# Miniprotein binders against o77086r1339to1564, part 2

Target 1, 226 residues: o77086r1339to1564
Amino acid sequence: KSLEIAEQMTLLDAELFTKIEIPEVLLFAKDQCEEKSPNLNKFTEHFNKMSYWARSKILRLQDAKEREKHVNKFIKIMKHLRKMNNYNSYLALLSALDSGPIRRLEWQKGITEEVRSFCALIDSSSSFRAYRQALAETNPPCIPYIGLILQDLTFVHVGNQDYLSKGVINFSKRWQQYNIIDNMKRFKKCAYPFRRNERIIRFFDNFKDFMGEEEMWQISEKIKPR
Short names: E, the ipSAE of ESMFold2; O, the ipSAE of OpenDDE; V2, 0.75 times the mean of E and O plus 0.25 times the DockQ between their complexes.

## First folded at step 1 (miniprotein)

Design t2
Fold by ESMFold2-Fast, scan of step 2:
Structure t2 (fold): chain B 226 residues (1-226), chain A 82 residues (1-82)
Amino acid sequence: as target 1 above (226 residues)
Amino acid sequence: SPEDELLRLLEQAIELIREARELAEKGDLESAIKRLEEAIELAKQALEIARKTGDPYLKMEARYLILEAEELIEELKRELEK
């Protein structure tokens, strides 16, 4: 079941990712306007909804053993996503398991070590070096992580503003935009060969029932008071 | 190479726009407009090279520089008419 779920998540991610046009990425980098980048925004929203759905599903369970079972199920799904080069959904689920409300509940050592191992891929203190290297070595098909794409585009936008206001030209920031575009073109060329399960795809394409950040912290603190 | 010339033209256009903004801030609107007109000419040359090479990113960059400079010229011309 975990494999099939991962495959269907990947087909949906691939559809959303493939719809993103290169001009949307460039326009977002220039003015950060979501209205002019509708497919980029939809792909970003899907990542966020996936993350919040996973957090909500875990926190709604009142029984500690049931929470542990669901975390292990998410870990199994993540392992399948990583093997099929779906970094986007892999990191969406990782962001859920490593979120404050979830992480603070003190999981068994095996789970904590495994999640920590997954986090090494996206260590932001090294400017995501491990992830950037993994992505560069990845053969298509592949779905890259939207969070780093948005971060790099935002950083380039701020850098362009610095050039305009302070006068130091740094062409390497524009080279980073070019690299993003090149990776998008490379990964859009190959489709995943999975068979569609419309019931599962429809479920993930229509996320509506998840808790907000405040509610998640309140429930987390009820489970384990500080 | 054509690619080296393209990048040189884009870098020069960017610098001219930066100089124009500094001149405008100091109140030298006429010199600022002149720098922007020069930037547009360089960016147009860069766009021509980018179209021939088929690089979508550099085509977009050249187009954005032209639009930015043209918009700024219109703003400065309106300021001169006040």
Scores: ipSAE 0.000, ipTM 0.138, lowest interface PAE 13.1, mean pLDDT 77
ESMFold2 (binder alone), alone request of step 1: mean pLDDT 88; pTM 0.880

Design t3
Fold by ESMFold2-Fast, scan of step 2:
Structure t3 (fold): chain B 226 residues (1-226), chain A 82 residues (1-82)
Amino acid sequence: as target 1 above (226 residues)
Amino acid sequence: SPEDELKRLLEQAKLLIRLARELAEKGDLESAIQYLEMAIKYAKLALEIAEKTGDEELKREAEELIKEAEKLIEELKRELEK
């Protein structure tokens, strides 16, 4: 069941990701707004909803054994996502399991060790070196982590000027943007060969019902005070 | 639609908060603060739309994002002082 869920999440991610047009990404980098970036917005929103949905689902469980069972189920789904090169949903679920409200709760040693090992991939202390290395070694099909793509584009926008002086274009900035875009396009070359389950896809495509950050901390502290 | 714009602004604010947390982990506290300030601007725009449309759920979400980002800015500014 965990495999089928991961496959359906990947099909939905692939559809959302492949609909993103290069002009949308360039516009986000230029203006930091989403007026003309609807597909980019939907893909980003889906990542956020997935992360908050997973956190909310775990925190709503009143029984410690049920919480542990569901965390293990998410870990199994993540292992399948990683094997099929779906970094986006993999990291959305990892961000949930490694969130403050979730991480502070008591888990079995095995769970804590597995989550910690997953975090090694996204260690940001070296500009995401481990993740960038894994991505460079990955063959399509693949769904990259949208957060790092947007971060890199935003960093190019903030760190470099469009013009070196009035009217003089900054060609270095454009070159860096195009390199980021080419990396993104590389992962769209092949389709995932999975059979669709429309019921599961519809659930993930339209899910609501997740808590805000403050509410998650309040519930976490009720489960395990201080 | 106003509701679509509202949701777009909220999701952008959430993304900026997450990017700020990643920058803070890398030790780039100044850039993290800038991203959080940008997140607050987006969340405040969302709040204005939610107030006009009477969407109390999304209004509350916008208010929560503003509070979260403000708290993080305060924490990061304290770290910069060390």
Scores: ipSAE 0.000, ipTM 0.103, lowest interface PAE 16.4, mean pLDDT 77
ESMFold2 (binder alone), alone request of step 1: mean pLDDT 90; pTM 0.892

Design t4
Fold by ESMFold2-Fast, scan of step 2:
Structure t4 (fold): chain B 226 residues (1-226), chain A 82 residues (1-82)
Amino acid sequence: as target 1 above (226 residues)
Amino acid sequence: SPEDELERLLEQALELIYEAMELAEKGDLESAIKRLEEAIELAKQALEIAEKTGDEELKRIAELLIKFAEELIELLKRELEK
């Protein structure tokens, strides 16, 4: 059941996200030391494992019809994640479907068009404009994409010295850069009202069966030779 | 001129925050904390002026600078207690 899976993914994301303290993200942006940012590291690792698990799940299927069936299941899960404002798991699954090894395979036109429409949200052109607008309009509860928060904090820390010159100040641009912490605090206020299914949560909290990048490309090229 | 004072205070608060970040990166955590405490005081003064002048945009900026500096102070105090 795709809805229940999406709900359980969201409860796990919420648990991991809520454990992240603002000082951890500030410290990681400066020092990038995983030892001092354990909850942030676990949340980031979970995003990566989810993406690699989904890719591996698809690539291990030898039958093209079964691969399409699984991709459609992931798309259904993603639609539920987007509707409940879980950008983190939504983007983890999207990164899997839009990964090189998966994207290069021949998919039905409907699947390709849906994935493209999902990618519009995370288009990095114009500094992730579409995602930032969606996030600004989002009411709690919400699980934001932590990678962009870290990116923005790093940009503020290392790139902002030119703004200290005396003269005209662009306050609108600076305001955008400093709303990161306010958004994190805002989104931690409200819990998701879903009922826990410990079996599903334990699966996602403990999955380890996935291929490495090189193996994925080898299998992709075996399925569809260049 | 209250508007000029508001902008000046926010610019000085922001400058102190960046100075504090540089000091923290160099390991001078005590000086960094002092800069951040000064930044909070300036941002609070800016908040008061923004409320009186009805400048909602600069009020929001002042609030965010205060929050950012407070979180950074807490992080740096934890580092000092290692």
Scores: ipSAE 0.006, ipTM 0.178, lowest interface PAE 10.1, mean pLDDT 76
ESMFold2 (binder alone), alone request of step 1: mean pLDDT 89; pTM 0.885

Design t6
Fold by ESMFold2-Fast, scan of step 2:
Structure t6 (fold): chain B 226 residues (1-226), chain A 82 residues (1-82)
Amino acid sequence: as target 1 above (226 residues)
Amino acid sequence: SPEDELKRLLEQAKELIREARELAEKGDLESAIERLLEAIYLAIQALEIAEKTGDEELKEEALELIFEAMKLIEELKRELEK
């Protein structure tokens, strides 16, 4: 079951990712305008909804044993997502398990250690060297992490100039922009060969049941008071 | 004026791609890549104007130039890694 769930999540991620037009990425890099980047925005929203859904799912469980079972279920799904190169949903679930409201609760040492090992992939040191190395070694099909795409687009927009001087190109800014587009082109060419399960896909395509950040902290503190 | 600017940017991008091909033939791969990156940035500006004016033909032309320049950069990068 965990495998089928991961496969359906990946099919939905792939559909959202492949709908992103290169002009959206280029225009977003230029002026950060969400109105001109509707599919990029939908892909970003899906990541956030997935993360918040997972947090809400865990926090709504009254029984500690049931919370542990659900966390272990998410970990199993994450292992399948990583194996099929779906970095986006893998990191969405990781962001849920490593969120403040979840992380502060009492977990078995094995769960804490496993989540910590997953966090190594997205360590921000040396501009996300670990993730960038993993991505470079990945063969399509692949769904890259939206968070780093947005960060890189923001980096080329903010803090960099189009020209270092009169007539001289800022090679660093342009190179980073090229790498973003090159990776998107590379990964958009290949489809995942999974069979669709419309019931599961519709569930993930229509997240209506998640709580906000403040509510999550309130519930976390009720489960384990400070 | 926006349409004139759009056509000027596209023509300048085409010229930069031509210069890049000449530089590559002479073995100056780094300068060729710099010209191609400049062409991409000008074509991005053209793309933004085409988006605002709704000019689908020139929007497509801008995209074609961007992809042409990107393909050339990829080829030249492979040559540099030898």
Scores: ipSAE 0.007, ipTM 0.267, lowest interface PAE 9.0, mean pLDDT 78
ESMFold2 (binder alone), alone request of step 1: mean pLDDT 89; pTM 0.889

## First folded at step 2 (miniprotein)

Design a4
Fold by ESMFold2-Fast, scan of step 2:
Structure a4 (fold): chain B 226 residues (1-226), chain A 83 residues (1-83)
Amino acid sequence: as target 1 above (226 residues)
Amino acid sequence: STEELKQLLERAKELIDEAEKLARELGDPEYVAMLIQYAELLIEEAKELAKEGDLEKAIEKLREAIELLRLALELAKILEEEK
């Protein structure tokens, strides 16, 4: 059941997100040190593991019909994640379906068009305007996208270095830092009202069954030679 | 007004003193120090604007400086509690 899977993914994301402390965000913005931001790092790792797990699951299927069936299951899970404002897992699965090894396989037009439409949300034009607008319109509970959080923190770090180098004052980067922190505090306050399924949660909390990038490309090229 | 300008300058000084004291207790975190420095630059800009007779912009700059100092103090307190 795709709805139940999406709910359990969201409960796990919420648990990991809620453990992130404000000092971790501040220290990461200052020096990018993973040792000083352990919960932020775990949340980031979870996003990457989810993406790689989904890619591996699709690529390991030998039958083209089974691959399409699993991609459609992921799409259905993504639709549920989007409706419950779990941008993080939604974009983790989207990054899997839009990855090179997966995208190059010849999918039916319907699948390709649907994935393309999902990509509109994370279009990087105008500093991710589409995503930022969607997030601004979102009421808690919500799990924001870790990728943009890290990008914005990195921009604050780089901007600080620019000020020290060029003598230019950039107060807007300080307000962006405050807004990141304020949004995180705001979204952490509201819990999702879902019932836990420990079997599903444990699977996503401790999954290790994924291929490395090079192995994914090798298998993709065996399925559809260049 | 000139009176409002004077009151905002005194408030900004109080906040700088508080933020600097807490920052020293924490080993002068770079981010907190930078916010204090930015606020000091805005206060100097406000003083120049006031000398030129632009009280409205001077007050605006002081309010911005006070917001930055409040942020610096808040961040310093968070770091103190989590340390």
Scores: ipSAE 0.000, ipTM 0.159, lowest interface PAE 12.1, mean pLDDT 76

Design a5 (at its last look DockQ between E and O 0.02; V2 from the best seeds 0.00; counts 0 for: pae E 13.0 > 1.5, placed apart)
Fold by OpenDDE base, look of step 3:
Structure a5 (fold): chain B 226 residues (1-226), chain A 83 residues (1-83)
Amino acid sequence: as target 1 above (226 residues)
Amino acid sequence: STEELKQLLERAKELIDEAEKLARELGDPEWVAMLIRFAELLIEEAKELAKEGDLEKAIEKLREAIELLRLALELAKRLEEEK
């Protein structure tokens, strides 16, 4: 079941990811206007919903053993996602497990170690080195983490002048932007060989069933007081 | 090969003409214009490299230029659709 769930998550991600047009990514990195980048926004929203959904699924369980069971299930799903090169859903679920409301709860040592090991992939202190390396070694099909793509493009945009001098275009900036986009494009062309499972898709229900952050914190603090 | 270089140059020229046409029609969007200009620079560098006898590097630069032009066209087409 965990494999099937991962496959369906990947199909949903792939459907949204392939709809992202390159101009949307470039434009968003420049002006951060969600309205001008509707497919990108839908993909990003999907990521967030999945994370919040996962958090909610865990926090709504009153029994600690059931919470652990669900976390272990998510870990299993994440392992499948990683194997199928779906970094988007992988990181969405990781963000759920590593979220403040979830992380602060008491977990079995094995769970904590697993989550920690997953976090090593996106260690911000190393500028996502492990992730970047993994991605570089990844062959399509793959769904990359869009957040880093946007971050990298933003960094290039902010860190470099458009013009070196009056009338002199900074071509280096454009080349850096192109390289990031080209790498993204590499992954857009590949389809996953999974069949749609309507039962599982209906189970996700577009991941709309999630609690707000405040409610998550309240529940977390009720489970484990500060 | 020299023949490959010529073919790539011709292709690059065709793409430039197409991209410039679209850019003009769109009011010369900044990103499209910049990509075209960068591609043009790479083409000129490729020509110089070819004159110097470094055909391999020249071909590489032309391939890069062509990809930039394809990106420019993609962006231009998207902007056109938004009008």
Scores: ipSAE 0.022, ipTM 0.379, lowest interface PAE 4.5, mean pLDDT 88
Fold by ESMFold2, look of step 3:
Structure a5 (fold): chain B 226 residues (1-226), chain A 83 residues (1-83)
Amino acid sequence: as target 1 above (226 residues)
Amino acid sequence: STEELKQLLERAKELIDEAEKLARELGDPEWVAMLIRFAELLIEEAKELAKEGDLEKAIEKLREAIELLRLALELAKRLEEEK
């Protein structure tokens, strides 16, 4: 039931995304202080937990055939996530499949080619042009990729002075930051029409059951020694 | 409509006055001041659109300005509580 799993992942993402308050994102853009952006941090942590959870589900399987089955299931889930405009979970799972510990394992050629095709969306060689085009063409409901939003805010902060002269705020800098945040706002006000499935939600267990980076590498190297 | 435009302009003016007073009490926080300035630019754009006869776009710009002013007030209240 890959469709239903994608729907429930999207429901959880949406719950956290709607809790992000615009003022805390404005303060992040100005101060670059993550400590004052608690709901934003929770959403970012959710992305990372989902990604590590997916990696762990694959790496804990000792049988290569079972690992292949799980990767194919994640690929099916990702296709559904893309169609429902959940870029955040889509990229969390893509990050898992393209991670070093996972990517280095020997996968069937079809899997490798599908993951490569998905990576075209996040090609950074043109300032993420493919993703930005896809997002611009996307109508709500949508959950955008939080990582790029934060990266853009950081880039504008580092690359621009706060003041043009004494007492003269750099209007261009603040406008760029606001525009990034404003694009996020149009997606916060739309809800997905999915019904909660408590069995699936309980199975996820908030994606908290995952291994750390070092442990994942150790298992990956045990499966395929260098 | 022309009456809707007039009412939105008056509402925006009220919100600017409120936001500026609160901002001064807080020492003119940069983002609050900036959101007010963004709203003022949108109001001027709306006035230009209204003069060109594009009332629908003018009203849209005024609603956007009012949204920015409400955000400025929300941010100001958050900053007041955190101090």
Scores: ipSAE 0.199, ipTM 0.672, lowest interface PAE 4.3, mean pLDDT 85
Fold by ESMFold2-Fast, scan of step 2:
Structure a5 (fold): chain B 226 residues (1-226), chain A 83 residues (1-83)
Amino acid sequence: as target 1 above (226 residues)
Amino acid sequence: STEELKQLLERAKELIDEAEKLARELGDPEWVAMLIRFAELLIEEAKELAKEGDLEKAIEKLREAIELLRLALELAKRLEEEK
């Protein structure tokens, strides 16, 4: 079941990602105009909704044992996402499981260690070398992480001002832009060969009804008082 | 140092509050929200590293989170100007 969920999430991510056109990326880097980058915005919105949905789903469960079962289910989904090179949804779920309201609940040692091992992919050392190397070695089909795309595009636009740390990105602006465009071209090359399950796809394409950050912290503190 | 870690954690929290406030005033642009989520991930990793006694790596990740939050604020300012 977790495999089917991961496959359907990936089909939806692939559809959203494939709709992003190179001109949207270039216009974002130049002007950061949301109207001119609608598909890039939708792809980003989907990441944010996925993360908040996962957090809300875990926090709404009254029973500690049920929360643990759901976290383990998310971990299984993440393992499938990683194997099929869906970095985007993989990191959306990681951002949920490693968020303050969730992390503070102090899960079983095995769960905590597994989540921590997933964080190795997004290690910030040497300008996210671990992630960039993994991405460079990945054969299509693949869905890259929107967060790093936006970071890199914003650095190209801003021009590595003094108020931004040196060493976060070790490339010239030309190479940063080139790598973003090259990866997008590469990863749009091949389609995922999964069978569609419209019920699951519709759920992820239109999920809402998630908690705000303040509500998440309040519920987390009720589950485990500070 | 432990004191430097505490100061960076406090600074990161202040920047998150500032970025979230500005994002809310702008109608919660998705790109800004994304960068804040990314920074939150790095902050939680820093807290875990600190628990394990790896203060050096914890401080490094907090500095990266602060940089992402600065980036989020700059993006928000530019989106406000473009309206």
Scores: ipSAE 0.007, ipTM 0.319, lowest interface PAE 9.3, mean pLDDT 77
ESMFold2 (binder alone), look of step 3: mean pLDDT 82; pTM 0.770
ESMFold2, look of step 4: ipSAE 0.005; ipTM 0.189
ESMFold2 (binder alone), look of step 4: mean pLDDT 81; pTM 0.760
OpenDDE base, look of step 4: ipSAE 0.022; ipTM 0.384

Design a6
Fold by ESMFold2-Fast, scan of step 2:
Structure a6 (fold): chain B 226 residues (1-226), chain A 83 residues (1-83)
Amino acid sequence: as target 1 above (226 residues)
Amino acid sequence: STEELKQLLERAKELIDEAEKLARELGDPEFVALLIKLAEYLIELAKELAKEGDLEKAIEKLRLAIELLRFALELAKRLEEEK
């Protein structure tokens, strides 16, 4: 069932997200150093693996109707993730469906239009305005998109470097850093009230079997030549 | 120095080309793509700072861009190796 899958994905995301310590976030902003931010790195890698797993699962299916069935299953899972405020896994699956090898395949009009509408949420042309607005209106529990958090922390560190007169303390940079940290604390406060299914959680916590980019393009081109 | 700025710009461009190629081969992983975009922003910012005569700040931004690109490459290689 798509609902149970989305719930288990969210429980795993919540565990990985809550393991991220504030010092890891600050050290990443300061040093960009992976070895000093192991939980942050693990959460980021999980996002990427989720995306590649979804792509591989779709492309491995030989039957066009089965591929469409699985894409619809992912869309159902995404709708549940969005409803429960799991932006991280929602965007991981969206990145899979909007990937080159997947996007180029022929889908029913409804599928392509639905995926296109989901992409509006993460349109980066206005500094992720739509996503930032959605996040601001979201009440905990919530799993935010980690990529934007890291981008914003990096921007605060870089963009607010010393453009001020000699000796002036940059309160704006400090305020922005505290605001980001407070937001993360707020989102980590509330637990999701879902019952654990350890079999499903272990599957998502340890999936390794996915195709490489070259193989995905080869299979995509075989399905829809030219 | 002007020579240091030139060397860092060349290195940053090499790393962007390498990171973009590897990212494309991996299907543009979201976080890797974001790091590359941020590095591009920093390179453009450095060019503007250099035009304004602030070589020290320009060099600083280029060094950060290079570090972000190295991080992007490391993440991309890790994803590739786990296949």
Scores: ipSAE 0.006, ipTM 0.211, lowest interface PAE 10.1, mean pLDDT 74

Design f3
Fold by ESMFold2-Fast, scan of step 2:
Structure f3 (fold): chain B 226 residues (1-226), chain A 92 residues (1-92)
Amino acid sequence: as target 1 above (226 residues)
Amino acid sequence: SEKVTVIVYIEVDPEKAEEVAKELLEEAKKIAEELGLKVEVYVEVKDGKVEVWVLIEGDPEAVKKFVEELLKEAKEIAKKLGVKVEVTVEKE
């Protein structure tokens, strides 16, 4: 069941990702204007909805054993997503499990250790080195993490201009940005061979009834008081 | 005055990369000089990837005209080679 869910999540992600054109990405990175980047915005919004849906689903459960069971189901789905190179939904679910309202609840040691190991992939203190390496080694089909794509492309000169020198210069940061565009082109060419289940896809395409941040903290604190 | 960085990115066969880089560099300098803009141009060619950075400073209207003309020129070069070109413009 977990496999089918991961496959359908991936088909939806692939559909949304494939509709994004490179000019949308470049314009959004420059101006962050949703009007000029509708498909990019839909893909970004889907990531956020997936994360909030997972958090809400866990927090609505009143029984600790049921919460643990659902977290284990999400972990199983994440393992399938990682195997099929769907970094986007993988990281959306990871962001849910590692969110404050969820993380502060007492979990079995095995769950805590497993989530911690997943977080190593997106350690920002090393400029996402592990993720960048994993992505570079990934063969299509693949769905990259939209958050890092946007972050890398929003280069703005504020303060120090350490790459402004005459002659041939080192463009390592800029090459990382354009390597992502190249990867997007490469990954958009290959389709996933999964069979569609329209009922599951429709569910994920139309997320409804999830909690806001403040509500999640209130419920978390009721489950485990400070 | 306005300061703007224009980045032209083209991916081509490695054997054509140096020629493309040189052509873009020459055109960028020519357009900037004709428009009276201060210009600095930097080029990197790596693994068939050609990236030309053009740092310009001057009158806002001249800067706009520069961007339009360089983008037009880059697209013509890309069309002749049967490849796509990407242009990024950043204000400082």
Scores: ipSAE 0.000, ipTM 0.144, lowest interface PAE 14.2, mean pLDDT 76

Design f4
Fold by ESMFold2-Fast, scan of step 2:
Structure f4 (fold): chain B 226 residues (1-226), chain A 92 residues (1-92)
Amino acid sequence: as target 1 above (226 residues)
Amino acid sequence: SEKVYVLVTIEVDPEKAEEVAKELLEEAKKIAEELGLKVEVEVEVKDGKVFVIVTIEGDPEAVKKFVEELLKEAKEIAKKLGVKVEVYVEKE
């Protein structure tokens, strides 16, 4: 059932997210050193594996009706993830459904419209404004989107104090890092009250069978030639 | 040698934010100097919040005293201005 799957995905995301420590964020921002950020890297890897798994799952289905059925199942899971404030897995699945190999296939109008509506949250052209606002208004428990965390950490540097005229403090470089730390502190304190299903959690914690980007495009083109 | 990160967050009226930032910055520097510690301080003010991030490194006992004294000063400033303060401390 889609609800149980979403709940178990969220418990795993919460475990991975909660293990990320402030020193990992600070060291990554200052030195951008991946080897000193092991939990941040595991959380990032999990997002990517989830996205690749979903794409592979859809593309490996031989029947068009079965592909549509599975896409609708992913959409149901996404709706549950959004309601429980799991932005990370929600956006991992969205990135799969909106990926080139998947999006180019001819889906029924309803599916295309729903996926398009989900994309409004993650419009990156305005620095993720819609997502940032949604996150700021979200009460714990919540799993934030790893992609924005990495983007903000990449552009934040440790700097000297800098004053604008009249003693006004420079808002630029450090604000994104402080927001990340504040959100991490805020979201880490509250746990999701779901009961664990170890069978489902183990499955999501051990993805090892998914296609690479090139293979996905080849299969997509075989399903629907250019 | 111990390395510690301290984040102090205070919610204030925007008009008071600059004053709070300056006071916390000066106190952090003074405490570190008195304890013989090297300190890196970053301060950001936005939307009625003052964010102070401190990286302090040195003798464990001196570092502990620094954190305790900074927290005490942050609470006194917050009390004087009638606002709330939050502190996060993490060791490397």
Scores: ipSAE 0.005, ipTM 0.216, lowest interface PAE 10.9, mean pLDDT 75

